# Ledger of designs, part 6: VH-VL binders against q9h9l3

Target 1, 176 residues: q9h9l3
Amino acid sequence: PRKMVAIDCEMVGTGPKGHVSSLARCSIVNYNGDVLYDEYILPPCHIVDYRTRWSGIRKQHMVNATPFKIARGQILKILTGKIVVGHAIHNDFKALQYFHPKSLTRDTSHIPPLNRKADCPENATMSLKHLTKKLLNRDIQVGKSGHSSVEDAQATMELYKLVEVEWEEHLARNPP
Below, E stands for the ipSAE of ESMFold2; O stands for the ipSAE of OpenDDE; V2 stands for 0.75 times the mean of E and O plus 0.25 times the DockQ between their complexes.

## First folded at step 24 (VH-VL; framework fv_reozalimab_arm2)

Design t24 (at its last look DockQ between E and O 0.02; V2 from the best seeds 0.00; counts 0 for: pae E 11.1 > 2, placed apart)
Fold by OpenDDE, look of step 24:
Structure t24 (fold): chain C 176 residues (1-176), chain A 121 residues (1-121), chain B 110 residues (1-110)
Amino acid sequence: as target 1 above (176 residues)
Amino acid sequence: QVQLVQSGAEVKKPGSSVKVSCKASGGTFSDYAISWVRQAPGQGLEWMGGIIPIFGTANYAQKFQGRVTITADKSTSTAYMELSSLRSEDTAVYYCAREEGYSDWYGMDVWGQGTTVTVSS
Amino acid sequence: QSVLTQPPSASGTPGQRVTISCSGSSSNIGRNYVNWYQQLPGTAPKLLIYDNDQRPSGVPDRFSGSKSGTSASLAISGLQSEDEADYYCAAWDSSLSGYVFGGGIKLTVL
């Protein structure tokens, strides 16, 4: 019924030892996997650790990156009123310093039917990479360049689509 | 283990067109930038243009604007470079290169093996 | 003729330290990161340095890059015979909206 989008964010390390996770890239795709948003984002604090192995973020990407406050406004406009799909999405919302309504949130890391379909324990937290491989026969997050937030968001949406009907019915009977 | 495999050597007449392919394997295709770089015999590297497949938009060097077309097929993880109105000066080895480590917006840390294009009457 | 300027040749003896220069302008090296490529005879180029001074996996630490103003430099310490190759600097040019290369330097190991 409602429009759905999938979101994935990449974070870098800020703070004294780089232990603070700060948003550095955000990708949003629609139901069909089309990219609605994909921007490098400049944290308000100095980047201590790019976490490139995982984030894929390099210094070059920050040269013309969108300031966090501006990016946050842009992203929130896109998310408002939509069902937001993500994997371990609480991390993305934390980085955005924004929390979408629970009733409009879908976390593919906490959907028992999805795990069941992948022959995984229903109450286990499986990685996006694993679920994508098992259910979509696709390799993501490969190589040394770090994650692709666009690809991860697309994979997340595709995974959700596999259980959408069942899960939406479940949520209708059991509203969060 | 990411590899770029290009199409084979081409021999073309002046005025004709050539289309070189570049297939990515062993990794993702998505939002990694793919550039095309050529090298004439005994000369240096020359950037022709690039594309980010997920966005579908390409950038071109001014020298080749209007004569080169760069495209990407996400379903086959293949990028293409078509050069028209070929001249003898277009005789060169043509490389595709992809960003693996995000070294630049059009990064080039993975290279194809090159495609020799010979233009002669 | 290249947007970035490099001397055409350089040489050194094994064990020496060699420095290869690259000069640009405010629209390329002045505001964007510099990459360096090594091209061995008869092979495709290889990324040697990225983001001014970063080494990809597999590149020995005897290779180092630096940038100052509108100029960049590649330093090769402990020169080895296998280092004989062509070296190209490169950067994005904001005014051209394109990637630009230096003319390349042929490094000979004597």
Scores: ipSAE 0.016, ipTM 0.544, lowest interface PAE 9.9, mean pLDDT 90
Fold by ESMFold2, look of step 24:
Structure t24 (fold): chain C 176 residues (1-176), chain A 121 residues (1-121), chain B 110 residues (1-110)
Amino acid sequence: as target 1 above (176 residues)
Amino acid sequence: QVQLVQSGAEVKKPGSSVKVSCKASGGTFSDYAISWVRQAPGQGLEWMGGIIPIFGTANYAQKFQGRVTITADKSTSTAYMELSSLRSEDTAVYYCAREEGYSDWYGMDVWGQGTTVTVSS
Amino acid sequence: QSVLTQPPSASGTPGQRVTISCSGSSSNIGRNYVNWYQQLPGTAPKLLIYDNDQRPSGVPDRFSGSKSGTSASLAISGLQSEDEADYYCAAWDSSLSGYVFGGGIKLTVL
């Protein structure tokens, strides 16, 4: 049986006009929500736009941040062989320059039973903030200082647990 | 095959401390999660805390906070549990146990042989 | 008192089915996996069931686990004399941020 982790990433703007999204923080939690990894990550390119309002990343976070290549190696070692849960998780894998096997990937933004529990159309894409408020009665991403990737990863794992039995059985019958 | 071998039995006076070692062989030690569990004579199992050697992070059961220190030495593949300010009720068998992989405390599949610690005036 | 509650003892005769219960809360069994440990006299515990209902290699299929709500059960079918042991349920407790065991149940095979 495969162990599960949840991941969430924050990105900053690099490249021309800051339009490229580069990894600047990654948080990973285990099944019970304990933090396995939480590091600020220095992109290999110059940061043009910290995107602080959403990312929560500020210049001081980068002073001792782990270089991207080292952080990527650490993160991939944690993810290998595990079921990885995230919200809109393709963006996180893209920022990591990595593609986790689809059979081991769970995306809380794309689980019809989860939307149904939230009394939403099964094919709608719902924000993590909305699902968390509706289904866990908790507010995340509060204030104007940006998101916490630890908080978001923990919420993502709790949301998945609400549908885990049903969805794992569905995937066993319908392998990707 | 993975094995956990613990240090030998100890007799201690109240107020002193004890440090029990747990040496692992087999597998990749830094990928283990190591827990410490004790059992007083005629009593049940009691989780004391654990460590994830790759991250060096330890956590402790509330009952033992402030008295227990759990560490790991990756170069020798050895985990340690030190219990201070010993009392007579700390007389017990102390086990180390591992879960293969990271940080999930859900299944301790390999156990050490146990270390008897006797606290006697 | 243990965070997880088990009756102190149970008994059965060879060939019978015995069910051992474990009661917890929403902070442990209700949201986290349940494990079961067997402890024979004078020995270290042995993992018997993990992740609610999974058997490690070498554990006979007469042992089965289940979970419902905040309670878990270990069933032993075809009881044998060597099954006489102490049995512990265990789970992570998210409120305590710690692993918790039941008080243990002594199974006697008559």
Scores: ipSAE 0.007, ipTM 0.567, lowest interface PAE 11.1, mean pLDDT 87
ESMFold2 (binder alone), look of step 24: mean pLDDT 89; pTM 0.930

## First folded at step 25 (VH-VL; framework fv_reozalimab_arm2)

Design t25 (at its last look DockQ between E and O 0.03; V2 from the best seeds 0.00; counts 0 for: pae E 14.2 > 2, placed apart)
Fold by OpenDDE, look of step 25:
Structure t25 (fold): chain C 176 residues (1-176), chain A 121 residues (1-121), chain B 110 residues (1-110)
Amino acid sequence: as target 1 above (176 residues)
Amino acid sequence: QVQLVQSGAEVKKPGSSVKVSCKASGGTFSDYAISWVRQAPGQGLEWMGGIIPIFGIANYAQKFQGRVTITADKSTSTAYMELSSLRSEDTAVYYCAREEGYSDWYGMDVWGQGTTVTVSS
Amino acid sequence: QSVLTQPPSASGTPGQRVTISCSGSTSNIGYNYVNWYQQLPGTAPKLLIYDNDQRPSGVPDRFSGSKSGTSASLAISGLQSEDEADYYCAAWDSSLSGYVFGGGIKLTVL
């Protein structure tokens, strides 16, 4: 009976033309949706594009942001040994420069039973926003102020909980 | 305690190649990138390139592009740096060092003892 | 040819506070984090400061780092004879896709 957490990260653009996605915020919630971690994170390189419309990140958030390496250490301490739930979570891990064991990872963007429940094609990649609306009747990522990683992490966890039993059984029979 | 142990000193002729090894002990390559840094006599530190062993992805400084090859063997936790077309100015101490992270290099917290490479006719 | 510029030398007497500088330019403003390395004579470099102002375990608190804009600084308080070494600043340059070092400063303890 491993503890389960959900993670959501926001990224900004760094490097030439801002095409490099760098971690700028990370939120982690427990099974009940309680916030375990929520920090703005300072990328190692100059931010070219805050991507505020999507990320919700502004320059002011970086003033006292946690240095990446420090944040990474803090986050890894939280994730270690736990089942980590996320949506398109490979992006989060990439931004963290950390890859959690596959056997302990749950990606809600690739759970066929979840899509089926939402009357979506099982093998399609659906957005967190769409699934949340369809299955939880809740609007997330609304407005022009960008995403809330806490809200997204909570939604991700709630979505997973809808199919947890079925999916865990499936994984037990078909380990990655 | 994690240590990086490098291969022994090399004496090479101009035009030849040298391959230096860097073996990690007390840990694995799975969480780190390995960088190679050299230092000519009386000169400063110069980054040559690095590799993320878990992915096999290497980056090179432009100065050495096409002349240096960095590889890693995960099974033996050993990184390699091969420098070809050696010149006298390649005479230096070559260091391997580890850094956290998989995509970028941030800080080298563990260093090898260095490998002296002498290029002379 | 170092992207990061450091004075070639600095000096101080035991007990003094010395500051070692590392300056970037308009072309390398992408450095948010600067690391500092100490190299004692005849030894491999040692990570002294990372992420501008963080000390690895084992580094005395008399070593401190700071960064403002394109300038980074290493401060050594209570200078000791064993602090005589070369000090290098460094950072990852995304535009170059490479790690860059300063030219290094030779610190002499008088």
Scores: ipSAE 0.016, ipTM 0.557, lowest interface PAE 8.3, mean pLDDT 89
Fold by ESMFold2, look of step 25:
Structure t25 (fold): chain C 176 residues (1-176), chain A 121 residues (1-121), chain B 110 residues (1-110)
Amino acid sequence: as target 1 above (176 residues)
Amino acid sequence: QVQLVQSGAEVKKPGSSVKVSCKASGGTFSDYAISWVRQAPGQGLEWMGGIIPIFGIANYAQKFQGRVTITADKSTSTAYMELSSLRSEDTAVYYCAREEGYSDWYGMDVWGQGTTVTVSS
Amino acid sequence: QSVLTQPPSASGTPGQRVTISCSGSTSNIGYNYVNWYQQLPGTAPKLLIYDNDQRPSGVPDRFSGSKSGTSASLAISGLQSEDEADYYCAAWDSSLSGYVFGGGIKLTVL
């Protein structure tokens, strides 16, 4: 059985008018929620918009941040060969300049059985905060400094475990 | 050009819930934050919260924590605001508004027409 | 009551210059950009000024914004009858992790 990890990333704005999303923090947890990786990451280009109200990233975090090329290498070594769980995970992979095999990717924003458990429309894209509150009775993304990617990655893994048996069987019968 | 079209007026009883929709047309729906702002009769503007649809990330004003849920459906380019445990003071016009980009530096530059919600016994 | 403080009303005559004030704190106006919204009776608000002093397309140049410390101002020169409206300042508040509006100021054109 393949090892499984969950990932969550925080992005800042780069490029013209800060519209490009660039990786500034990444957290990876194992099946039990133990932290395997948690680093602030320095984008390779100028940060135009820290997006602090959402990302929790401030200029001070960048002072000792790991350069993007180094961080990407570290992160991809952890992800290789594993089932990777995330929420709206295509954005995380885009920020990593990487696309994990679809057969090894699990996106909690697109799992119909998970939405059904939360009394949500099965094909709706639901927020991590909403699903976590409804299904785990936990408040995440609380406080005055934006989101915690460790907290979010841990919640994502816990959510997936609620539907893991059903969804893994579904994917085995319906390969992506 | 971006346009925001909201669902129609609603009359609700105290203790019930209301869900207001906000459908966007034009532009890329995921490039925006969508905020919800309400205005009680004769009163000022009050921010309730917002969502970044591409990430599914929502935040809420402290006053509404626990009563408001903001969601988005990218396949229909529609944001939703649901307010529960309604009281008479929740009688207001509810607006959705676009914030271009993910920075609150650009302000709310496109507004829906507003949805009147009346809470009465 | 509101985090940002505005006077409740102001008035002027056509052609006059009027200045509308907004007072806040370090966590909102101090750290963050100020936006201004105009609301005509019976209509949705309209963004009038963003990023302290920038005008969106379609806003006349007789509207101008400025910021000093924890205070912001909206100036309207060449006052016109159609400028009679409610005006709101707004900013993100980093301590509250939320967007805050002033209480609004009713501008009357005499």
Scores: ipSAE 0.005, ipTM 0.475, lowest interface PAE 14.2, mean pLDDT 86
ESMFold2 (binder alone), look of step 25: mean pLDDT 89; pTM 0.932

## First folded at step 26 (VH-VL; framework fv_reozalimab_arm2)

Design t26 (at its last look DockQ between E and O 0.02; V2 from the best seeds 0.00; counts 0 for: pae E 16.0 > 2, placed apart)
Fold by OpenDDE, look of step 26:
Structure t26 (fold): chain C 176 residues (1-176), chain A 121 residues (1-121), chain B 110 residues (1-110)
Amino acid sequence: as target 1 above (176 residues)
Amino acid sequence: QVQLVQSGAEVKKPGSSVKVSCKASGGTFSDYAISWVRQAPGQGLEWMGGIIPIFGTANYAQKFQGRVTITADKSTSTAYMELSSLRSEDTAVYYCAREEGYSDWYGMDVWGQGTTVTVSS
Amino acid sequence: QSVLTQPPSASGTPGQRVTISCSGSSSNIGWNYVNWYQQLPGTAPKLLIYDNDQRPSGVPDRFSGSKSGTSASLAISGLQSEDEADYYCAAWDSSLSGYVFGGGIKLTVL
């Protein structure tokens, strides 16, 4: 059986008017919630909008941030060969400019049994915050300081564990 | 319940160094900023500096730059403050305190019990 | 020599409403939010108010904060004997990249 990790990334705004989402922090945790990776990342382009209230990223975090290309290499090394769990993970992969194999990807925003368990429509896209509150009775993304990518990655992993057996069986019968 | 537990009282000679520890329990560590605040006898609170463990680099008050070093060990959820070239004026209670992400939000909502550092010849 | 100025002392009688002030300078930037700390004798400070007017869990509603311009105020209604303490205003100053405290006010309950 392959090892499983959960990933969550925070993005800042670059490009014209800050509309381009660029990776500024990445957190990876293992099955037990232990942090394997957690770094601030320096985008290749000038940051126009730190989106602090959402991302938690501040200008000072970029002073010694890991350059994107270096960080990307480090992250890919960790992800290689793993089952990668994330929430709306396509955004993370897009920011990383890397796409993990679909067969090894688990997106908690698109797992019908998870939504069912939370008394949500199976085909709806629910927020990580909502699912975490409903299923784990835990509050995440609280306050005005932005998200914690470590906290979010841990929550994502815990959510997936709730439906892991069922979903893995489903995927085995219906490979992507 | 989130707690910060500091190391015990210190008695130091002038010119020496002191290193105070602050261990966090009951919550996350890396995403919060750990600040060090001291209070001399009968005086007010004075911010010395702080660190976001995930970031690893610390900010210092100008008054203490070059003389104070703040570090954090994420694996043990412990922050440290080392003050060198101690003077009698450094006699104070030293507190560690936690706030969210080095922002001005929420303030320092968890405080250590304080560490008394006495500098005397 | 704090960038936030507080009077050194204040007093009130039980049941009275007392207001404690904290004044900054217009030259200071990046301190849009003021926090208040209560320090009882011989104890560590306690967060009383954050973000100008927000109360942490466990803080009675007789404590309230406000901020206008470069002035912040802590109001204590229905003053009680246990409110006798030192009170500090504080803020993060982005220009200094540091936290700053007021000089503190000693509040006496007569």
Scores: ipSAE 0.015, ipTM 0.548, lowest interface PAE 9.7, mean pLDDT 90
Fold by ESMFold2, look of step 26:
Order: C-alpha cells, then structure tokens, then sequence
Structure t26 (fold): chain C 176 residues (1-176), chain A 121 residues (1-121), chain B 110 residues (1-110)
C-alpha cells in the first residue's frame, strides 16, 4: 500500500485590499499523526491582512518564515508518490500552485461514507470542525488564537482512517 | 539596464570542479531568484538549480543533487555555481539568469552572457 | 530526454503566422505557468512570454502565448527573418520539484 500523509494550510491576505489568499503556513503529518513538516511561509507579495483570527498568523511568524519557492519545493518533495489527505484540499493545492494526481488525493469534505457516519447527507460539504466534533469527539479551531494547521491536519488524518478501508476499496473499483 | 556578467571560459579535467561567478549590476540583487541553466553543444536548455540571495537558500535539480553548490554573496551582488566531479558530458555553456519574484510565474527575464566549460583529458 | 515535448523543427515564410507547440503533463504545464524563451544562434536565451500569455517590455505583440490543459502554444504572426531561432517552452514541475524546459524547436524562415 502507498504511504499516506495529511496536509493543511493557512492563508494571509495579499494584493489589493488584502483580497488575494497567499500561503503562510503548511503542516503535513504522517499516518500516525506525527509532524513531518510545519513551517511558516513568507509569501512573495506584501502581506496586507494577516487574517489572524482565522489563520493564526502574526507578523512575528513572518520574521523567520521560509520563502514560498523554497517551502513549495520541500512540500512537494514530501507529497510526491503519496496518497495525500486534506479537507477541501483543492484550496491547499491552489495555494501551493500544484494539483496532486487525482488517484492519490483524498478530500474528507467529499467522502460519502464519512458523511453517513456523521448522520449527514452524502453529498453535503461538512466543515472539518463539525466532522471532528461529531466523529472524534474533539473540539478544534476554538477561541480567538486562530486555526492550528498541525491540529487540523491530524484531525483530517483521523477522520480519513474511519472510512479508509471502505473508501480505498471503492476507489479501486471506481478509478478516478 | 540590469545586467548579469559571468566569469570567463574554463577548460577542466575529468574529476575536477569548476566555480562560475555571476555578478549583477544596475539592479537590486537581493529581490530576485538567480537560476543556473546549462546547454551542452547542440543540445537544449537544462535547469540546474537556483538560489534566493536574501535568504541564501538553494534548490537543485535532482540530476545534480550532491554535485552542485549554488551560493550568493549579497555584499558583492554575485552568485556562484560550483559543479564537482566533472565528466565529459558536463561540457556546456553555463548561464545564470534572474527570475523576477519568488514564484514560477515570472520566468528568467535577465540572462548572463554564458560561461563555456570544456571538460577534456 | 526533455520533460516537455516540442517538435524538433518548424518553418514558415515571411508574413505567415506560425504556431509552435509544447506538450507536458498535469504536474508542469497543467498546474504551473508556462514561459517561452527565444534563442538566436550564438546568444543567450531571451524571455519571450511569461505567465502563459504575458509579454515582457520590448517584445512585439506579434508574439502571443496560450495554454490549454497540459499543452501550450506560441504563435508568431507576421513572420520576419530575424524570428529564425530556437524556441523553448518551460514550466515548474511539481513532481520533479524543478524547472523544466522543452527540447527546443528550430524555427526556419524560408
């Protein structure tokens, strides 16, 4: 079986009025939830809005942050050849300017068996916070300290494990 | 105008190393990435790696990992590429080039004149 | 062997429109922006197109770029004798974690 990782990213606002989302943190965990990568990332553009309430990113985090081109290279090296799990993962790949092979991508926001376990409609898009509370009995993304991308990546991996056997068999029968 | 000026041609023996310099003038050296691209006689372009001078961090093409070292000296506005364990297939013209910004979006917009390295016995 | 595939040559006559192709994959052209470089004989390459379809200052509007899926194209309108050169497509490849060039295409103006 292929090795599996989970990824989560945090964004800050760049461009006019801070409306452009740019990568400012990325966390990657292995199957057991051990942290493989967790770096603050310096966007190539001026940061207009740190979005701290949601991103957890503050100016101090950018002082020693890894430049985007370097971080992207490191991250893609970790992702290559692996099954990559995320929640609404297209946003993370877009921020990395990368799309992982569809056959190796797992998006916990769009897995029907996972929704069924949470007593949600199969085609509904459920938040990571909601699924984690219902299925893992954990509260994530609490308070005004912002999201933790390590915490979110770990939760995403645990959620996927709940349906891993069923979903991997489904994908084997129904290649993307 | 912004210019990149490279060191002169070199003739090397197999197994030795070469260090090519790339001096920037007329611009802001630390605001861009510097890439190294080579071209063997009659062949196409091959990216070797690059560096972001303000951070000093380099990326390398997998083919050259362990043989190439790319560095920058911001006080002299000069980037360097050192290739070790030279082989005859390393005979090429070596270019430095500036990439605007830190992303793959902007391309290599300023190129050095090239440095011919010949590896022969 | 080049990661991006270009035909080895193309030709045209003065005034003609010529299209130069470049084929890649999802990990390079599909996700990442395409750049084009022109190389005249005996000279360093020159950036001709960046970000799929943008021209640097000083590049005539006769040159245009486009991208569809995992393929990119460079079009040269009003072909002139000085357009005789080698043309390279290029992009970042996320699977290789490196910048990749096409093998180059020699454009001959007849």
Amino acid sequence: as target 1 above (176 residues)
Amino acid sequence: QVQLVQSGAEVKKPGSSVKVSCKASGGTFSDYAISWVRQAPGQGLEWMGGIIPIFGTANYAQKFQGRVTITADKSTSTAYMELSSLRSEDTAVYYCAREEGYSDWYGMDVWGQGTTVTVSS
Amino acid sequence: QSVLTQPPSASGTPGQRVTISCSGSSSNIGWNYVNWYQQLPGTAPKLLIYDNDQRPSGVPDRFSGSKSGTSASLAISGLQSEDEADYYCAAWDSSLSGYVFGGGIKLTVL
Scores: ipSAE 0.000, ipTM 0.472, lowest interface PAE 16.0, mean pLDDT 85
ESMFold2 (binder alone), look of step 26: mean pLDDT 89; pTM 0.929

## First folded at step 27 (VH-VL; framework fv_reozalimab_arm2)

Design t27 (at its last look DockQ between E and O 0.69; V2 from the best seeds 0.00; counts 0 for: pae E 10.3 > 2)
Fold by ESMFold2, look of step 27:
Structure t27 (fold): chain C 176 residues (1-176), chain A 121 residues (1-121), chain B 110 residues (1-110)
Amino acid sequence: as target 1 above (176 residues)
Amino acid sequence: QVQLVQSGAEVKKPGSSVKVSCKASGGTFSDYAISWVRQAPGQGLEWMGGIIPIFGTANYAQKFQGRVTITADKSTSTAYMELSSLRSEDTAVYYCAREEGYSDYYGMDVWGQGTTVTVSS
Amino acid sequence: QSVLTQPPSASGTPGQRVTISCSGSSSNIGSNYVNWYQQLPGTAPKLLIYDNDQRPSGVPDRFSGSKSGTSASLAISGLQSEDEADYYCAAWDSSLSGVVFGGGIKLTVL
């Protein structure tokens, strides 16, 4: 079977009024939750809003941050040929300026069997925090220091494992 | 000393497809992005999409999604662009260009000579 | 219509300074690097400026780039007859998930 990784990104506000989301941290974990990549990333444009309350990104994190062009190359090398799991993962790929093959992409925000296990409507988009609490009995994104992309990537992988057999069989029967 | 050499001019009928090749020499083919840019007669430049050969994943402009396929063959250092369902509006010069995908330099700094594709009935 | 807006033409006389503009939006120029390309008649484009204001080796220092907000500028000082060409701005557009170009500006050296 193909190797599987989970990814989570944190974004900051760039552009006019800080409304554009630009990549400022990326974490990648393997199937067992071991960290394969975790770097702060310097966006190509001026940061207007660090969004620290949610992103956890502060100005001091940018001092030694990897420039976006370099970080993107490092991240894409890790993702190549792998099944990539994420939560609302299209936002992460947009921030990377990259779109992974659909057949190798798994989005825990849109997996009906996962929603069923959480007693949620199958077609609803559920937050990572709520799914993790309901299904793993674990609190993530606690406190007011912002999210941890490592913690979120690890939670995302564990959530996918709950439905992995069923969902991989479904996708094999229903190729994208 | 990177050079990009494209395949020769093509004349096509509406509804057919065209596949243009772009062979790289010099440098490491897998370390660069290859973009495809077209230019209709008397018109400006239009980005169609690109590929980073080491990753094998192509990215497409929305306008061409579903009509264009971009691939790369690392063993021959050659990128390909195939455009299907050709229309007269697709008459243009098609360029391949190198863009550093994840290195210190960003921009299309090496261009092929261009391939003229004429679509006529 | 091109996503980035450039005037269709500009002109100058030898020795003058000319400024060529490019207008975009927050999804492209406002949040991403701007590159500039020169296209001489009958030739492929050539990278002139990258990352807003950086000059590749071999490009004369009389070419310079700048960016402010959602607009970018290319300045050419000491204009010469060989500068007669089409000039294009380009940037990544985060909303379209791709590279966008200006419509090009034909610079005539009188």
Scores: ipSAE 0.007, ipTM 0.558, lowest interface PAE 10.3, mean pLDDT 87
Fold by OpenDDE, look of step 27:
Structure t27 (fold): chain C 176 residues (1-176), chain A 121 residues (1-121), chain B 110 residues (1-110)
Amino acid sequence: as target 1 above (176 residues)
Amino acid sequence: QVQLVQSGAEVKKPGSSVKVSCKASGGTFSDYAISWVRQAPGQGLEWMGGIIPIFGTANYAQKFQGRVTITADKSTSTAYMELSSLRSEDTAVYYCAREEGYSDYYGMDVWGQGTTVTVSS
Amino acid sequence: QSVLTQPPSASGTPGQRVTISCSGSSSNIGSNYVNWYQQLPGTAPKLLIYDNDQRPSGVPDRFSGSKSGTSASLAISGLQSEDEADYYCAAWDSSLSGVVFGGGIKLTVL
């Protein structure tokens, strides 16, 4: 079905030591890879570590960033009734302080057929970067400017498409 | 104004299950999150979990994972909390509370009147 | 027992300013909004403060909230007899993926 979206979030460090991961950017794409949502998000607390090399987030991005609660509402509305695809998506949901129904969630980091297709152990947790390179022959998360959540969301969706039929059939036979 | 009305007091035996209802009136239901919070006699508030009716998704406190089930019926604007394998320690007043839509999350601004659940042999 | 720590009791005289503390950690107060609830004897809790320092409609401006680091504080100015109640702080905990409450503080108006 095309009632499917892919999500990827970038987090910054908050708390006294910056050890808490707080949502700072969220990107959502549809089945075709079109961007439905892409916003910088202002955490509810002071940012201690932007984690720029990974997150791509800089201080300037937070100047007009959408407040967390507002962004959260916007994001949840988009996700409503959709199958949500993500990679290690549990982290995204934690950052959003929201948990999508399991039956409507697809985590590309936990799809054995996807790993098998990439000649990886079925029960191993492979990175999005690795799977994307192996299966899509595309390099993501390159450079020193940090990740692109849009790029990552698009890659995640494309990866899932490779195993969509097989995996959806599996889930139908084995509902979570 | 928006109100949450809960089902009546329950007296249960250990090992049994209890299902408490929370009906919303005077406003929308689906766009809000319904949380369940309990309070044992003379004790503080304890969050059990919550549900977003429009999504049908529920999340639970780790302490109650596997023992509590939270559901919602959008057609009747009613949320439910079922707690199984009841113990004496589950004796408490159980509250449902509404959190305003996720676009403008303002804490639990509407509370039910509470449901007393007594677990005794 | 409670994830957030509050002193068990506080007291004040009418007209006095009292402050109620709430101590947490980086995963809750340190990174998320703090809400405060008032619970009068024999009643359900009532939202008193949300988003650290915001007052819902109907809450007098003599109630104020603040947060710094991993701690939050509720201040009540011009204490009145009707303020005698239990007060709870609450926040989302990112590590637990759920709402956590303080143990509650009983405020007595002398």
Scores: ipSAE 0.024, ipTM 0.650, lowest interface PAE 4.5, mean pLDDT 91
ESMFold2 (binder alone), look of step 27: mean pLDDT 89; pTM 0.931

